Miniprotein binders against Mucin-6 (MUC6). Designs and how they scored, part 28

Target 1, 185 residues: Mucin-6 (MUC6), of Homo sapiens (Human) (q6w4x9r395to579)
Amino acid sequence: GHCSLEGGSFVTTFDARPYRFHGTCTYILLQSPQLPEDGALMAVYDKSGVSHSETSLVAVVYLSRQDKIVISQDEVVTNNGEAKWLPYKTRNITVFRQTSTHLQMATSFGLELVVQLRPIFQAYVTVGPQFRGQTRGLCGNFNGDTTDDFTTSMGIAEGTASLFVDSWRAGNCPAALERETDPCS
Key: E = the ipSAE of ESMFold2; O = the ipSAE of OpenDDE; V2 = 0.75 times the mean of E and O plus 0.25 times the DockQ between their complexes.

## First folded at step 7 (miniprotein)

Design zc30 (from yc6 with L26M)
Fold by ESMFold2-Fast, scan of step 7:
Structure zc30 (fold): chain B 185 residues (1-185), chain A 112 residues (1-112)
Amino acid sequence: as target 1 above (185 residues)
Amino acid sequence: DIREEVKKLLEEARKLIEEAKKAGDMEAVRLLFEAVWTLIEALKTGDPEKISEALLKVSEALIEAAEKLGDPEAVEKLLEAQELLRKALEENNPELIKEAIKLIKEAAELLG
């Protein structure tokens, strides 16, 4: 399945449900029993330095009991707080430059992350079929049904994005605002 | 009723997750979300073995939080709950699972 974080504040879930929010927090993108060592993929959103009052993706984090891999919009890659030269390889994870504008994190456990560095920082998450029906977070539950893609961190299906997104916050931050796609631009 | 006792534990876990968020402890939030969802999924199966395994995972997440906060009473309750869960698995005794849930809930209340 494929999940995307694009245009600063747009998300398309694994079941192809699109939504938009504005937030300044770290959010759980993907949590699954298929991820080793209690792994989770997270997204950091902050105020855009270029756009007026908009928020945008500024970093993606893979956090497990062994690793804290951070890929930031500044093109810096760290693991457990230490900067790493690319290509960077661990037992199960390899981070490398796919193109002049894209970095890739490939894993042995069916998760792939591609981040676009320019012109806008964006992320693309791919998971193998073993993850079907076994994902939680902003990317949805990957069960083939879009009606329950807004399942909160406590297992409740919501009809709107705002409560869903807020439930997946991983920091002390203000509640995210649900917004329509801007009719101007 | 194991399901009713787990519901009370999930209420305490929700409060603890909010406190971890306020503290900015991303690792604690991640572990608590993982533990809570493992427990929710185990409940859907109705399998006492899977529920016991999920509760052990919850207790591990709470022990890490309790040690960071320096709460030895919470740690002791969680260690006792883990022993009850191991004994429940070994003896196939579901009543020990209920006792373990109460201790884990009490520990979560101390931490939140």
Scores: ipSAE 0.078, ipTM 0.545, lowest interface PAE 6.4, mean pLDDT 80

Design zc31 (from yc6 with L26I)
Fold by ESMFold2-Fast, scan of step 7:
Structure zc31 (fold): chain B 185 residues (1-185), chain A 112 residues (1-112)
Amino acid sequence: as target 1 above (185 residues)
Amino acid sequence: DIREEVKKLLEEARKLIEEAKKAGDIEAVRLLFEAVWTLIEALKTGDPEKISEALLKVSEALIEAAEKLGDPEAVEKLLEAQELLRKALEENNPELIKEAIKLIKEAAELLG
């Protein structure tokens, strides 16, 4: 399955449900029993540019019992707080420069992350078939049914993206707001 | 009713998640989200043995979180809960599961 974080604050889940939000926090992007060592993928959002109304992805974090890999929009890659030159390899994870504008994190456990550094920081998450129906977080539950893609951290299916996104906040941050298009403005 | 007691524990875990968020401890938040999901999945089974096994995993995650939040009393209660859960599995004794849940809840209240 494929999940994308694009255009600042657009998300498309593994079941291809699109949504948008306004948020400045660290969010659980993906958790699954298929991730070793209690692994989790997280997305960090902050205000973008000079606009107070726009937020964008600024970093992606992979956390496990042994690793805290941070890939930031400043093109810095750290593990457990220490800057790493690429390619960087652990037992199960390799981070490398795929192109002049893209980094890739490849794993032995069926998770791949591609990060676009320029012109806009964006992330693309790919998971193998073993993850089907076994994911949770902003990328949804990967069960082939879009009606329950907004399942909160407490297991409740919500009708709105804002309540869903807020339930996956991992930081001390303000509540996320759903982005609306006003046809009368 | 073990399911009802586990649901009460989920509310305590939610409070701990909020405290970990306030502390800026994203590693503790990650472990707590994992613990909550493990309990939610166990509740779907309705099997006391599977619930007990899930509670062992939850107590492990809470111990990691408690160590990050700096509460040794909470850690001690969670270790005691783990012993009761292991004994419950060995003896097929559901009363010990209830006692373990009580200790896990007390630890959660100390942390949040």
Scores: ipSAE 0.461, ipTM 0.752, lowest interface PAE 2.4, mean pLDDT 80

Design zc32 (from yc6 with L26F)
Fold by ESMFold2-Fast, scan of step 7:
Structure zc32 (fold): chain B 185 residues (1-185), chain A 112 residues (1-112)
Amino acid sequence: as target 1 above (185 residues)
Amino acid sequence: DIREEVKKLLEEARKLIEEAKKAGDFEAVRLLFEAVWTLIEALKTGDPEKISEALLKVSEALIEAAEKLGDPEAVEKLLEAQELLRKALEENNPELIKEAIKLIKEAAELLG
């Protein structure tokens, strides 16, 4: 499955449900029993542009019991607070420059992250079929049903993106302002 | 019943997630979200073994929070709960699961 974080604040879930929001927080992007050592992908959003309410992706974090890998829009890669030169390898994770404008984090456990650094900071998450029906977070539950893609951190399916997004906040942040994409518009 | 006790525990876990967020403890938040979700999924199965495994994960996340906060009473209760859960799995004894839930809930209340 494939989840994308594009255009500053646009998200498409693994089940292909699009939505947008404006928030300044670190959010749980992906958690799954398939991720080793209680791993999680997190997305960091902050203020951007000329609009005071506009926000955009500024960093992606992979956090587990062993690693805290941060890839920021400033093209800095750290693990556990220490800057790393690429390619950077651990036992199960390799971070490398895929192209002049893209970084890739490849793993041995079926997760792949591609980060576009320029012209705008964006992220693309790919997971193997073993993750089907076993994901949670901003990327949705990957169960083939878009109607429950806004399942909150407490297991409640919401009709709107704002309550869903706010339930996945990992920091002490204000409530997000939401915009849902209209597939008919 | 076990389902009602777990619902009470989920409410305490919700409060702890908010406290971890305020503290800026991303490790604790990550582990608590993982634990809560594992517990919610286990409840859907109705399988006591899966519920016990989920409770072990909840207690593990709470132990990390309690150690960082320096609350030895909470740590002690959670270690006792883990022992009861391991015994429940070994003996197929649901009464031990109920005792473990009580201890985890008491520890969560101490931390909240």
Scores: ipSAE 0.356, ipTM 0.678, lowest interface PAE 3.3, mean pLDDT 81

Design zc33 (from yc6 with E27Q; at its last look DockQ between E and O 0.89; V2 from the best seeds 0.71)
Fold by ESMFold2-Fast, scan of step 7:
Structure zc33 (fold): chain B 185 residues (1-185), chain A 112 residues (1-112)
Amino acid sequence: as target 1 above (185 residues)
Amino acid sequence: DIREEVKKLLEEARKLIEEAKKAGDLQAVRLLFEAVWTLIEALKTGDPEKISEALLKVSEALIEAAEKLGDPEAVEKLLEAQELLRKALEENNPELIKEAIKLIKEAAELLG
């Protein structure tokens, strides 16, 4: 399945449900029993200008018992706080430059992350079929049904994105707001 | 009723997640979110083995939080709870699950 974080604040879940939110927090993007050692993929959002209603993805974090891999919009990759030159390889994870504008994190456990660095920082998450029905977080539950894609961290299906997104906050942050894009002119 | 006791633990775990967020402890947040979800899924099965496995994850998350907060009494109760849960799985004894839940609740009260 494929989940995308695009255009600063748009998300498309593994079941292809699109939504938008405005938030300044670290959020649980993906957790699953298929990730080793209770690993989690997290997305960091922050203000994209002086307006508090404009927020964008600024970093993606893979966090496990042994690793804290951070890929930031500043094109810096760290693990456990130490900057790493690419390609960077651990036993199960390799981070490398796929193109001049894209980094890739490949894993041995069926998770792949591609981040676009320029012109807009964006992320694309791919998971293997073993993850079907076994994911949770901003990318949804990957069960083939979009009606329960807004399942909160307490297992409750919501009709709107705001309560769903807020339930996956990993930091002490303000509540997110969903908003239409400003019209052209 | 084990399910009713587990539901009370979910409420305590939710409070601990909020405290971990305020502390900026992403490792604790990761573990607590995993533990809570595992427990929610175990409740759907009604299987004492699955509930015991979920409670072991909850106790692991709480031990990390207790160690970070510097509460040795909470750590000791959680280690005792883990031993009871392992014994429950090994002996197929659901009464030990209830005893473990009591210890986990006591530890959670000390932490929150």
Scores: ipSAE 0.640, ipTM 0.830, lowest interface PAE 1.3, mean pLDDT 83
Fold by OpenDDE base, look of step 8:
Structure zc33 (fold): chain B 185 residues (1-185), chain A 112 residues (1-112)
Amino acid sequence: as target 1 above (185 residues)
Amino acid sequence: DIREEVKKLLEEARKLIEEAKKAGDLQAVRLLFEAVWTLIEALKTGDPEKISEALLKVSEALIEAAEKLGDPEAVEKLLEAQELLRKALEENNPELIKEAIKLIKEAAELLG
């Protein structure tokens, strides 16, 4: 499964459902029992301009009982808040520079993350087949059905992106704006 | 009805999630989301065993919250609930599940 966060406000789910939202919060991007130590991948969005519609991804956070890894445009920060030089390696996670503009987080448990740092901060999430039907968050549920991708954190299938996205907020933030748009259009 | 009682519990859990969000406690939010999701999925099956297991997970998440907040009463209730749930699994007794849910809900209310 491939999930992408592109163009600052566009998301394509594992089931290839594209949508757009404007929010300034930390959201659960991916949660699954397949992630060890109750791990979760989170996306941090912030204001990138004056208008409410000017928002962008600014960081990706992997958080588990054992690890906290924050990837932003400027640095990789770990549990202790320390900026680490790359490659950074834990027990089952490795963060390294893929290219001059791309970082990669590789894991031993079927999660891969590629982060484009510039010119636009973007993220690409790949999960193995063992994750099918067992994911939730902004990346959807990876079950081959796009119609239920907007399932909220409370298990309710929503028809609009805004309520769906808001349900996966990890912080106290204002409601997100929505626009269902194909990021490739 | 177990389903009805679980719905009430989920409402309490939702409140706790909101509080965790306000506090900026990402760990708590993560754990609570996981627990809630597990419970919701268990409810879909209607399998008492899966429900009990999910409730154990909820209890565990709430225990961590209770410990962090320093609420020993909540911890005690949740530990008791866990015992009931384990017993429910062993004896295949749905009534014990209901009792456990009650305790978990009470604990959640204390934490909210």
Scores: ipSAE 0.663, ipTM 0.858, lowest interface PAE 0.7, mean pLDDT 92
Fold by ESMFold2, look of step 8:
Order: C-alpha cells, then sequence, then structure tokens
Structure zc33 (fold): chain B 185 residues (1-185), chain A 112 residues (1-112)
C-alpha cells in the first residue's frame, strides 16, 4: 500500500483516495498493530505563507516506545532529540540518503518512508500487504474501500476530510479552517 | 453489561485525550489513541479476550499519565486492574474483566 503527502497539503490514502487539508498541527498518519513497540508515524504541518490555505509538511516523525525519529525539512535527522549522521541504524530501522534530494527510512517490519527534501518537502509511505485492513490515521484503513477511508480516531466514518483530519490531531492546535480542507468525500 | 461499562470508559478516555493534547504529551496521546481504537474494535467483535487485551492497553496509557502526575492511588488501581485482566485472560473469566473495568474507571476519574 502507498500513501503520499505532497505539496499543497495533498494526501493520497493507501486506498488511493485523494484529499487536501490546511492545518497547523501534528497528525497521526499511521498506526497499526504491525508496527512494533506501539509505533506511530506522524506528520507535522505548519504555515508556509500568509494565507491560511498555505500550509505544508515540515517534518515526519516515527514515534515508538524506543524511538522518536524526526526527519525535518531542515534536512536534519534526530532520534530522541539527538542529531544523527546518516546512515543511521537501529536494530530494525535504517535511515539513509537515497539520493542527494531524498532520504529513506527502511524497516524490517514492512514500513518504508521516503522523504523528498527538495524542491518541496514531501513524504511517501509504503507498507507491505500484512498491513491490509490494519491501519488507521490520515493514510486511511487500507481495506480496499475508499468510502470509509475518512474514519475518525473514534471509529466513525465521516463524509468530509475536515472532520476526519481534525480527529487525528495529536497536539493542542486549532481545527483546520473549512476553506482550507477538502469539502468532498 | 461489560459493553456498557466499556462505553463509559471510552467517554472518560476522550476527556483524557484532550487533556494530554493540552499538556503537549505526544506519548500519552499516541497510547490513548491506540487504546481507544483497540477498545472500539474489540467491542465490534464481542470477544472477551480482545476486550481484555484492549483494557490492558488503556491501563498502560493511564499508568504513564498517573506516574507523571504523582498520583499513587491511581497507579495502584491500574496495576491491580492489569493483574485482574491477565488472570482473566489466563482463566477465561469474565467476572475479573468487570472488576478490572471498575478499577480503571476509578483511576481515570482520579486523573481527570
Amino acid sequence: as target 1 above (185 residues)
Amino acid sequence: DIREEVKKLLEEARKLIEEAKKAGDLQAVRLLFEAVWTLIEALKTGDPEKISEALLKVSEALIEAAEKLGDPEAVEKLLEAQELLRKALEENNPELIKEAIKLIKEAAELLG
């Protein structure tokens, strides 16, 4: 399965459902029992201009009981707050430069993250088939049905991206403005 | 009966999630989101073993919060609930699940 976070605050879920939102917060992209140590992948969005419709991805975070790996737009990679030289390796995670403009986080548990650093900070999430039907967050539930990809953190399928995205906020931040998010299912 | 008690616990968990967000506690938010999701999925199955496993995750998230706040009464209740849940899984005994839910709700009320 493939989930992408692209410029203009566009997201495409594991079931290929596209949507857009404009929020300034940390969001849960992906949780799954397939991620060891209660892991979660998170996305950090911030304002990128003067308009509320100008928000962009500024970092991707992998958080578990053991690790807090942050890959940020300033091209610095940290684990638990300490900057790391690449390639950086733990028992089951390796972060390395794929190219001069792309970083990759590869894992032994079926998660792959590719981060484009330039010209626009973007992220691409790939999960193996063992994740099918077992994901939740902004990347959707990976069940082959786009009509319930907007399932909130309380398990409710919503018809709008706004309600869905706001339910996955993991920080103290305002809800996305209506005009900044996709009003369609 | 167990289902109604779990629904009440989910109401308390929603309140605690908002408090964790205000506190900037990403670990608590992550664990509570996972616990809530696991409980909701367990309720859909009606499987006492899955409900017990989900309640263990809720207890784990609440212990982290209780230890940060220095609330020894809440920690003690949650540790007792975890013991009951592990016994419930081993013995396949739903009465132990009911008692564990009571302890978890009491701890959540102390923390909220």
Scores: ipSAE 0.626, ipTM 0.818, lowest interface PAE 1.5, mean pLDDT 86
ESMFold2 (binder alone), look of step 8: mean pLDDT 79; pTM 0.752

Design zc34 (from yc6 with E27L)
Fold by ESMFold2-Fast, scan of step 7:
Structure zc34 (fold): chain B 185 residues (1-185), chain A 112 residues (1-112)
Amino acid sequence: as target 1 above (185 residues)
Amino acid sequence: DIREEVKKLLEEARKLIEEAKKAGDLLAVRLLFEAVWTLIEALKTGDPEKISEALLKVSEALIEAAEKLGDPEAVEKLLEAQELLRKALEENNPELIKEAIKLIKEAAELLG
C-alpha cells in the first residue's frame, strides 16, 4: 500500500482516498501493531510562507521506544536528539540519500519512507501487505474501502476530513473542531 | 578568522541537537495515542487484555512525563485515567473506557 503527503497539505490514503486539510500541528500518520517497539510515523505541519491560511509539511518523525528519527525539510536528520551523518543505520532502520533531492528510510518490518526535500517537501509511505486492515492515522485504515478512510482516533467514520484530521493530533495545539466520543455510546 | 567560523558552526550544531531533543517529549504523547487506539479496540471487541495493555502504556507515559517535569495538569489527568481504567477492568464498563480516552487525549495535548 502507498500513502502520499504532497503539495504541502494534500494526503492520499492507502486506499487511494485524496483529501486536503488545514492544520498546523503534529499528526499521527500511521499506527499499527505491525510496527515494532510501539512504533508510529508522524507528520509535522506548519504555516506555509506562500499563503496566509495554507499549511505545509515540515518534518516526518518515526517514533518508537528505541528511536526518535526526525527528518526535517532543512535536510537535518536526527535520532534521539543527535544529528546523524548519512547513511545512518540501526538494527532495523537505514536512512540514506537516495538522490540529491530525496532521502529514504528503509526498515526491516515492511515500512518504507521516501522524503522529497526540493523543490517542495513531500513524503511517500509504502507498507507491505501485512499492514492490510491494521493501520490507523492520517494514511487511513488500508482495508480496501475508501468510504471509511476518515476513521477518527475514536473509531468513528466521518464524512469530512476536518474531524478526522483533528482526531489524529499528537501535539499541544488547540482543536479547531471539538466533538464528543462515539455518538452511539 | 577561521577559528571564529568553526565556533559558529559548532554552536549551530548544538542548537540543532538541542532543538531535536525538545521533540523527544513526543514519545509520551505517542504512547498515549497508542493507549487510545488500544482502548478503541477494547470497546469494539470487549477484550479485557486490551484494557490492561492500554493501562500499561498510560503508566509508561506517566513515568516519562513525570521524569521530564511535564505539565502538572497532564499528570493529574493521566492519574485519573489510570483509576478509570482500573475500574473499567473490574466492572467491564465501557463508559469508563470512554471517559479515560477523553482524559488521555487531553493529557497528550498538554504534553505535546
Scores: ipSAE 0.000, ipTM 0.134, lowest interface PAE 22.9, mean pLDDT 72

Design zc35 (from yc6 with E27Y)
Fold by ESMFold2-Fast, scan of step 7:
Structure zc35 (fold): chain B 185 residues (1-185), chain A 112 residues (1-112)
Amino acid sequence: as target 1 above (185 residues)
Amino acid sequence: DIREEVKKLLEEARKLIEEAKKAGDLYAVRLLFEAVWTLIEALKTGDPEKISEALLKVSEALIEAAEKLGDPEAVEKLLEAQELLRKALEENNPELIKEAIKLIKEAAELLG
């Protein structure tokens, strides 16, 4: 399956449901028992432009018990806070420059990430068939049914994107940003 | 986080380039500010050739400072920075670049 983060704030889920969101925080893009070491893929969104309420993707993070790999729009790749030369290889993950404008993260566990650096920072997530029906997060549940793609972190299927997106906010953003995005706090 | 850290380094580098222009005949100081800019490019792109370029600038600044009997503390900091940059090249360890940048900035301040 394929999930895409395009045009700054547009997302298409693994089941091909498109939506746009307006948050500025770190969001869980993909969680699955198929990811080793409690792995998760996350997306960082920030405000775009002057006086705009629109948001744009600024970094993608792969986090596990052993690794925190960050790929930013500034073309810096780090793992556990240390900048890395490309190609960067671990036992299960390789990050390399696919083209002059694209970086790729390939894994041994069926997850692949391609990041477009220019002209607009965008990300494309590919997962193998073993992930079918076993994904959670902004990319949806990959069960072949688009009617429940907006399943929140609490397991509730929503009809609109706003509550769905808010439910997948990670605890990495500052408290002030969290309060603005989730008034229930 | 890394994005804010890189933005801060780039903004600092732009200021240092302007200071290098202002330095005029302070050749060593100018070379050191140029070295910092080049090292920030290395952090941004992961290009080890940029480390080599910065290392040459630090080496030229060391020769200039030593010949003009510059501040001994500045000379010591530049020797340490030079060693860190050699290790960064050998180990493919760009974190040592951040340490070298700090020492180079301190040396430039002492010399200017």
Scores: ipSAE 0.000, ipTM 0.098, lowest interface PAE 23.5, mean pLDDT 73

Design zc36 (from yc6 with E27R)
Fold by ESMFold2-Fast, scan of step 7:
Structure zc36 (fold): chain B 185 residues (1-185), chain A 112 residues (1-112)
Amino acid sequence: as target 1 above (185 residues)
Amino acid sequence: DIREEVKKLLEEARKLIEEAKKAGDLRAVRLLFEAVWTLIEALKTGDPEKISEALLKVSEALIEAAEKLGDPEAVEKLLEAQELLRKALEENNPELIKEAIKLIKEAAELLG
């Protein structure tokens, strides 16, 4: 399955449901029992450098019992607060420069992250078939049904993106504003 | 009713998530979100064995959070809860599950 974080604050879930939001917070992108050591992917959003009325992805975080890997828009990679030279390798994770504009985090457990650094910071999450029906977070539940893609952290299917997104906030932040996919953009 | 006690525990876990967010503790937030989801999934099964397994996972996550926060009373209560849950699984005794839930709730209240 494929989930994308593009164009500032546009998200396409593993079940291909697109949505948009306005928010400045750290959000849980993906949690799953298939991730070792209670691992989770998180996304950090902040006000856009171009426009204060827009928000954009500024960092992606992989957090587990052993690791806190942060990949930020300024091309800095840290683990547990310490800057790392690429390629950076742990037991199950390798972070490396795939192209001049892309970084990749490859894992041994069926998760892959590709981050576009330029011209705009964007992220692409790929998960293997073992994750089907076993994901939660902003990327959705990967069950083949888009009607419940806005399942909150409390297991409730919501009709609006803003309530869904707010339920996955990992920081003490303002509530997200709903920005459903804009047909004119 | 074990299910009603688990629902009460979910409310305590929700409060802890908000306190962890205020503290900026992403590690605690991650563990608590995992714990809440594990409990929600266990409640859907209706299986006391699955509920006990979920509570063991929840207590493990809370112990890690409590150790990082330096709360020895919370750690002690969670270790006692784990022992009760292991005994409940071995003896098929649902009364011990209720006692474990009470200890987990008390530990959660100490943490947030």
Scores: ipSAE 0.415, ipTM 0.740, lowest interface PAE 2.8, mean pLDDT 80

Design zc37 (from yc6 with L31A; at its last look DockQ between E and O 0.88; V2 from the best seeds 0.00; counts 0 for: pae E 3.7 > 1.5)
Fold by OpenDDE base, look of step 8:
Structure zc37 (fold): chain B 185 residues (1-185), chain A 112 residues (1-112)
Amino acid sequence: as target 1 above (185 residues)
Amino acid sequence: DIREEVKKLLEEARKLIEEAKKAGDLEAVRALFEAVWTLIEALKTGDPEKISEALLKVSEALIEAAEKLGDPEAVEKLLEAQELLRKALEENNPELIKEAIKLIKEAAELLG
């Protein structure tokens, strides 16, 4: 499964459902029982301009009971706030520089993350087949059905992206704006 | 009805999630989302064993929250609930599940 966060406000789920939202908060991208230590992948969005529609991804956070890894435009930071030299390794996670503009987080448990740092901060999430039907968050549920991708944190299927996205907020923030995207975009 | 009682519990959990968000406690939010989701999925199956296991996870998440907030009463209730849930699993007794849910709700209310 491949989930992408592109163009500042565009998301494509594991089931290849595209949608757009404008929010300035931390959101759960991915939770799954397949992630060890109750791990979760999160996305941090912030304002990138003066209008409410000018929002962008500014960081990705992997958080478990044992690890906290923050990948931002400028650095990789751990739970103690310390910037780490790359490659950074834990017991089952490695963060390293893929290219001059891309970082990669590789894991031993079937999660891969590629982060484009410049010119636009973007993220690409890949999960193994063992994750099928067992994911939740902004990246959807990876069950091959796009119609139920907007399942909220309370298990309710929503018809709009805004309510779906808001349900996965991990912080205190205003309601997100939404806009349907062209599947060909 | 266990389902009805769980729905009430989920409402309390939702309140706690909102509080955790306001506090900026990502760890708490993560844990609570995980626990709540597990419980919701367990309810769909209707399997008492899965429900009990999910409730144990909820209890654990709430214990962590209670410890952070320094509420020993809540911790005690939750520990008792966990014991009831373990017994429920061993004895296949749904009544113990109901009692556990009651305690978990009470603890959640204390934390809210």
Scores: ipSAE 0.722, ipTM 0.887, lowest interface PAE 0.6, mean pLDDT 93
Fold by ESMFold2-Fast, scan of step 7:
Structure zc37 (fold): chain B 185 residues (1-185), chain A 112 residues (1-112)
Amino acid sequence: as target 1 above (185 residues)
Amino acid sequence: DIREEVKKLLEEARKLIEEAKKAGDLEAVRALFEAVWTLIEALKTGDPEKISEALLKVSEALIEAAEKLGDPEAVEKLLEAQELLRKALEENNPELIKEAIKLIKEAAELLG
């Protein structure tokens, strides 16, 4: 399954449900019992300066009981607060430069992350079939049904992206703003 | 009713998640989200064994929080709850599960 964070603030879930939000926070992107050491993938959004969106993806974090790997838009990779030269390898995770504009985090447990650094910071998450029906967070539940992709952190299916996104905030941040369709000229 | 007690515990867990967010403790937020979701999924099954295992995960997350905050009373209540959950599984005794939930709620209130 494939989940994408593109164009500053657009998300497509594992079940191919597209949505958009405007927020400045760290959000739970993916949690699953298939991730070792209570691992979680998180997405950091902040003010971007990009047209049509006040916010954009600025970093991706993989946090477990052993590791805190941060990949940021300024092309710095850290683990537990220490900057790392690429390729960087832990027991089950390797971070390396796939192309001049892309970094990849490969794992032994069926999770793969590719981040585009330029021209726009974007992330692509791939999970193996063992994750089917066993994911939660901004990337959805990967159960083959898009109608419950907006399942909140308390297990409630919501009709709007903003309530769904707010439930996955991992920081003390403002609520996601509703998008205005036609602002006054 | 175990389901009603678990729902009350989930309300207390929500408050702790908000406190962890205010503290900027990303690891605590991650652990609490993992524990809460495991408990919600277990509750959907109605299986006392799965519910007990989920409650053990909740108690583990709370023990880490209690140790960071320096609250030995909360730690002791959570360790007692874990022992009751293990006995409940061995004896197939749902009353011990209810007693464990009360101890976990008391610990959560001390930490909130």
Scores: ipSAE 0.586, ipTM 0.793, lowest interface PAE 1.9, mean pLDDT 84
Fold by ESMFold2, look of step 8:
Structure zc37 (fold): chain B 185 residues (1-185), chain A 112 residues (1-112)
Amino acid sequence: as target 1 above (185 residues)
Amino acid sequence: DIREEVKKLLEEARKLIEEAKKAGDLEAVRALFEAVWTLIEALKTGDPEKISEALLKVSEALIEAAEKLGDPEAVEKLLEAQELLRKALEENNPELIKEAIKLIKEAAELLG
C-alpha cells in the first residue's frame, strides 16, 4: 500500500483516495498494530510562505515508546532530540540518503518512508500487505474501500476531508480547511 | 450493557485527548489515540475477551498519564481495574469487566 504527501498539502491514501487540506499542526499519518512499541508516523505541516492560507509538509516524525525520529525539511535527522549522521541504524530502522535529494527510512516491520527534500519537501509511505485493514490516520484504513477512508480518530466516517483531518490533529492548533482535488480560487 | 459502558469510556477518552493536545503532550496523544482505536475495534467484535484486552491497554495509557501528573489515586484505581480484567479473562466473568470499566472511568475523570 502507498500513501503520499505532496506539495500543496495534497494527500493520497493507501486506498488511492486523494484529498487536500490546509493546516498548521502535527497530524497522525499512520498507526497500526504492525508497528512495534506502539509506533505512529506523524506529519508536521506549517505555513508555506507562498500565500497566507497555504500550508506544506515540513517534517515527518516516527514516534514509538523507544524512538522519536524526526526528518525535517532542513535536512536534519534526529532521534530523541539528538542529531544523527547518515546512514543511521537502530535494531529495526535504517535511515540513509537515497540520492542527493531523497532520504529513505527502511524498517524490518514493513514500513518504508521516502522523503523528498528538494525542490519541495514531500513524503511517500509504503506499507506491506500485512498492514491491510490495520491502519488508521491521514493515510486511511487500507481496506480497499475509499468510502470510509475519512474515518475519524473516534471511528466515525465523515463526508468531508476537513472534519476527518481535524480529528487527527495531535496538538492544540486550528482546524484544517478542506479543498477539492481540482480547486478553483 | 458493557457496550454502553465502553461508549461512555470512549467519550471520556476523547476529553482526555483534547486535554493532552492542549498540554502539548504528544506521547499522551499517541497513546490515547491507540487505546481508543483498540477499544473501537474490540467493540466491533462484541467479544468480551477482546474488550478486556483493549481495556487493559486503555488502563496502561492512563497509568502513564496518572504517574506523570502525580495522581496516586488514579494509578491505584487503574491497577485495580487491570487486576479485575485479568481475572475476568481467567474466569469468564462479565461482571468483573463492568467493575473494571467503572474504575477506569473514575480514574479518567480524576485525570480530566
Scores: ipSAE 0.369, ipTM 0.716, lowest interface PAE 3.7, mean pLDDT 85
ESMFold2 (binder alone), look of step 8: mean pLDDT 78; pTM 0.749

